VHH binders against UPF0764 protein C16orf89 homolog. Designs and how they scored, part 1

No score or structure here was measured in a lab: all are predicted.

Target 1, 326 residues: UPF0764 protein C16orf89 homolog, of Danio rerio (Zebrafish) (Brachydanio rerio) (a7mcs3)
Amino acid sequence: DVIDNILMSLSKGITYFDMQGSNINLDGVVGYIILQAQLREATRTWPHSDFLSLSQRAAAISMLKRLSKSLSTAASTLQETDPKYFKEFEPILDSSFWSLPGEWSSTDPSLVYTSVRAMECYDEHMSDKCMTFLLGTWKDNGTPCIVTKTCRDTMTQFGCPHYSLSHQLLYFMIGTMKGCSKMLKGDLRLSRVNITVGHYKRIFCSNMMKSNQDIFKNSLTGQMQDIFIENILLCGLVGFSDFYKLDWLQSILTWQDQEAGCFGKEEDISHIFEEFLDAPHKRVKRREKTLTDGCSSHMTGVAVSALGGFLNFYLSEQDITKRPII
Below, numbering starts at 1 at the first letter of every chain, in headers, positions and changes, except where a header shows other numbers; antibody chains are not in Kabat numbers.
ipSAE, averaged over its two directions, is called F for ESMFold2-Fast, E for ESMFold2 and O for OpenDDE. V2 adds 0.75 times the mean of E and O to 0.25 times the DockQ between the complexes of E and O.
[cut] marks letters that were taken out.
Atom coordinates printed by the task and the answers are left out, and those that the model quotes come from them; centres of patches stay.

## First folded at step 4 (VHH; framework vhh_8fcz_2)

Design K16 (from A5 with L100T S103R)
Fold by ESMFold2-Fast, scan of step 4:
Structure K16 (fold): chain B 326 residues (1-326), chain A 119 residues (1-119)
Amino acid sequence: as target 1 above (326 residues)
Amino acid sequence: QVQLVESGGGLVQPGGSLRLSCAASGFTFSSYAMNWVRQPPGKGLEWVSGISGSGGSTTYADSVEGRFTIIRDNDKKMVYLQMTSLKTEDTAVYYCAKDTYWRGYFDYEGQGTQVTVSS
């Protein structure tokens, strides 16, 4: 059963987080915050038509309780170890910040770019700055929903690959969830094409879908696994259910370390350097905080949150989860 | 805005020593890990060493461990790379890079300083 496989994987990931929560960085904690929102939704809407679904729901409730306790500890540790990042991104460390989709839609292949840049369009500093302007946390300014011309131009440009593409989507997701929709709409009226926030999200996810199809066909290792999962997580959160493919789920489940329960475990330093082949501009991609057990904090966070998305999707598609193949 | 200025590069003979410096400004220096990255001629970028914001933890690439030492002075907003037992393979442009705990990319790099190890 698909649901059982997801729950088993999530249980391992939550146990890992309970053991390693004091060592998890901001990205990892955000992933578990999103998972908390998804498990809360799942447990509230879970069918209980039979004993199997009742036992699965009970397991999910148990996981939610364990996760909530671990998140309290992790948030306190982040405030101590990464006070600047904690302060800048505190609004997204509340599970109620993250909106879940009420309905499902599909991406549109006609929106796929005719050409895509080989390197990232912008760096993490630009991404963080633009997001903190929306959150109201840039240099303790306190005013949310600030949209600069530079951020608007950067976050609406077409042809961006990899993380700059997913961060363009994340920018508009954060803006919408923070309540900046009117400010974003007003600023976008300066665009000659007159594209709405919703249509930008569809454009970005249509290109993230094309990216994932290419990755799944050609390369499922290292940095590409991380990008692949992040695309599923973010576009799934926006309501694009065509990212919740069974074969993609099965691949993600195989990438979980059987003993530790984390994702992105590496033992060979040469593997880390292979990621430089896809580095943006002259900047070097390094695996973010590698835990003492060799796991990736970022990949673990995006993986468990993406699995939470699969869980909610498959619960909503009851016939898919319970219908035998024959 | 963030600025990183490297210095201390030059020509040195195999077996020699060199100290690289990086002066940082425009961010809360002690809150971020700092890294050294290099680009050998005709090759891609490779990570060399990292140091935590507090200076309490350091990491090194296998190729330089035991030969290089990364240190920082948070009061002066400086990070250094002490290089000993230099090899011809260490020839590269060396960059100081501000780490982010977000997304695994270095979110800023300096202009670089050239190290040439030759007789």
Scores: ipSAE 0.000, ipTM 0.132, lowest interface PAE 17.8, mean pLDDT 81

Design P11 (from A5 with L100E)
Fold by ESMFold2-Fast, scan of step 4:
Structure P11 (fold): chain B 326 residues (1-326), chain A 119 residues (1-119)
Amino acid sequence: as target 1 above (326 residues)
Amino acid sequence: QVQLVESGGGLVQPGGSLRLSCAASGFTFSSYAMNWVRQPPGKGLEWVSGISGSGGSTTYADSVEGRFTIIRDNDKKMVYLQMTSLKTEDTAVYYCAKDEYWSGYFDYEGQGTQVTVSS
């Protein structure tokens, strides 16, 4: 049963988080926060038609309780070990911040870029700064929904690859969830190109779909697996159900380490941005933290979160899970 | 150096009208969008309205739509906020902001123009 396979994978990932939560970075913890939102929705809407369904729902309820306890511990550890970063992103560490899609739609191949840059368009520092402006946490300011021309220009440029592309989507997702929709709409209308927030999300996810199709066909190793899963997570959260493909799910399930329960148990080198920036003496943070057991904090977080998305999609469809996957 | 000077604030009764002005200098005024933002007592900054460089496009926060009108005069390098049907909730310090002015920490303490709506 597809649902059983997802639940088994999630249980292993939560057990891993219980054991390693004090060592998981902010990005990984955010993934588990999103999983908490996904499991809360799943347990609320779970069908109760038969014994297997009731048993599965009981398992999901148990996992949600375990996860909530582990997240409380992880949040307190982050506050102690990295208080500045915790403070800057505290609003997204609440599962109620993350909204789930109310309806499903599909990406549009006609929106795919004719060419994509080989290197990232901007660094993690730029991304973090723009997001903290929306959250109201930049330099402890307290004023949310600040949109600068630099952030707008950076986050709306076309042709960006990999993490730059997914972070452009994440920027607009965070803005929408923070309640900045009117500010973002107003700011975009005053820009040179009048495109709605919804249409930017569709453009970005259409290109993330093309990226995933290329990755799935040509390369399924290390960093490409991380990008592949992040694209599914983010576009699924925006409501693009065409990312919830059965063959993609099966691949993700095989990437989980059987003993540890984590993802990315190989050295994965985050982008080094200094060579590509106009200020090469600026020091940038590596986005990913590799744990002492060889696991990827970021990949584990996005993987369990994406699996939570698959779970909610399959519960809403049912027909896709009509027959067990062998 | 960009300079923005707000004026026109004051005390007004609920249901009244008031017109705010912002005099701009130090940049090519017609090339940039202009915004009005406000800070109610004890609260953070709230975006109110925006107008494109040409004046051909305007947007408003839900709380003021239908009551406020943003206008610009590119020849005079002025942006205005015409406020009608004022409510006590409109009480705030009002600030004029250039498109690029939304960067960094906003510290407008002691600047802007105070609007107080009281009976």
Scores: ipSAE 0.000, ipTM 0.219, lowest interface PAE 18.4, mean pLDDT 81

Design P9 (from A5 with G56D T59Y)
Fold by ESMFold2-Fast, scan of step 4:
Structure P9 (fold): chain B 326 residues (1-326), chain A 119 residues (1-119)
Amino acid sequence: as target 1 above (326 residues)
Amino acid sequence: QVQLVESGGGLVQPGGSLRLSCAASGFTFSSYAMNWVRQPPGKGLEWVSGISGSGDSTYYADSVEGRFTIIRDNDKKMVYLQMTSLKTEDTAVYYCAKDLYWSGYFDYEGQGTQVTVSS
């Protein structure tokens, strides 16, 4: 049963988090926060059709209780070990910040870019600054929903690859969840951009879908695994259920370390870092957090969060024979 | 083959106490978390409590926190649920379950032990 396989993987990831939570960076903790939101929704809406389903729900409730306790400890540790990032991103460390989709839709191949840059369009510093302007946390400013011309231009440019593409989506997701929809709409309107926030999300996820299709066929190792899973996580959260493919799920499940329960063992991730190719630079410092056991904080958080998305998608199906979106 | 045998249930008045026992065999007991799950008459399964393999961490459902205590004895391969201040709402068949998803092994079946809280 697919649900059982997801629950087994999630249990291993939560156990890993319980053991290693004091060493997990902000990106990893955010992944577990999103998983908390997804498990809370899953346990609230879980079907009660038979003994197996009821037992799976009982296991999920147990996992949610364990995760909630571990997250309280991890948040306290982050405040001590990484106070700058904790302060800047504290609003997203609340599971209630993260909205789950109310309905499902599909990406549109006609929105795929005719050309994509080989290099990232911008660095993590620019991304963080623009997001903290939306959150109201840039240099203790306290005023949320600030949209600068630089951030608008950067976050709406087309042709960006990999992390800069997924972070353009994340920017508009954070803006919407923070309650900045009116400011974002106003800024786009005043700049005479006739593309809505919703349509930007569709454009970005359509290109993230194309990216995942290419990665799945050509390279499913190292950094490409991390990008692949992040695309599923973020576009799934926006409601694009065509990312919840069964064969993609099966691949993700095989990437989990059977002994530790984490994702992204250092040897596999490091091997594809090539300075002049599609992934020209090693993952930025926050995403490069390597634990003593060789695991990736970022990939582990993103993977368990994406698996929570798969769980909610499959549970949302009313027909037991209904096929996953392909 | 994993075996779990629950015992200790019975009829008790509201405000009373009972200790449930679960005897485990067929696996390395100290390596797995253990749980108690219950099924009230005419209702679905409800998770009650969990304990880590070492016994260092315990978890409880909101409905039982402060009233129930989960304990394990790894030398005897036993897990216990000490129930106090019992309410009529605690009436259920209680099942002992291995942490299936941490270990990857299946076990949530057994005859269970009946707890009836009634005056």
Scores: ipSAE 0.000, ipTM 0.416, lowest interface PAE 12.1, mean pLDDT 82

Design Q3 (from B9 with E31T Y102F)
Fold by ESMFold2-Fast, scan of step 4:
Structure Q3 (fold): chain B 326 residues (1-326), chain A 120 residues (1-120)
Amino acid sequence: as target 1 above (326 residues)
Amino acid sequence: QVQLVESGGGLVQPGGSLRLSCAASGFTFSTYWMNWVRQPPGKGLEWVSGISSGGDYTTYADSVEGRFTIIRDNDKKMVYLQMTSLKTEDTAVYYCATDLEFSWEGYDYEGQGTQVTVSS
């Protein structure tokens, strides 16, 4: 049942991408690239237990084929409309770049920060620059795994909230997937406590778990939904299966627009970004990545990729020893 | 205020060796990664090698690994690039750089650098 609900939601999201792919920005396309990696793994490792499971696998194979065609078109469009940004992030636009977990683990409440900043620690420009140094695409230098002191200090800073927290995790994920583990380990030896990349990921996901628990209890609307889903996506990709909670999945499924198949469709976005304004009731300084139909490109991308993570988790639990607990 | 001065370039035959030097001043040298980057004729900037602030970790571009060695001396505020088995493809202007954010201006067309030419 759960598997059917996930597959239905993914089918709607892929249909939306088929219709709107030329209008989806890089953030959204990356989400669908991750979904492609998730579906490829799901179809490859699908349980061979019964005919009904094989029918569901056939549906997933059909979705994977459709998604692959849509992604080819979307990548071509991005290359034409923003060739510089496409070039900078081309390595992550290949689903084979994205590693999926081989083993499951849990976050650690003892690693939760005693205090968290109210404001983001850094902006998206800083995040993008640090990631392009790892990818080897900054100003066409062609060599990956460049770690600067500014990037190290920024990406290992404790107490960061929201997007700066999730992007600290993303930085180390990209570094690991690009093959920069030895370079990152060498640089981190310069830190006072000599914390490993794996332990930084555990610290960040433990704090992202605390954030999601607080969001789920207090505020599950607008920007908090986007942060909530992104935390599930990224920490799930790192192997923290305690993010794949049934009640969280059910909430995500209800946030999908029934007609369009996208996520983040709403008319008043001022409430979403209120905490990031310099003064209450001020207008947002930047345009949001909202499509003409009212959908969020970013939220749609992270939602479908997170659902792919739930799919792989629940499939891994389908054998006689690993059944989901209600 | 911040200065990086490269030296040691020249004309060398294929298979030859050169040692580049970079003298740093105006900042706390021992807390920054040091890098060598190069710009071949008609091409963009290519990162060559990096060394951690303490000198305990080094990294190299695939094209130079096994042929080049990066070394630093924190007391003298110097970084070096020992180049062996030089190839015509190594022909470029070589620039010394701290943290890329800190010294990014050194990568532009106006930087002095040191010219390495590998030809017969």
Scores: ipSAE 0.000, ipTM 0.262, lowest interface PAE 13.2, mean pLDDT 81

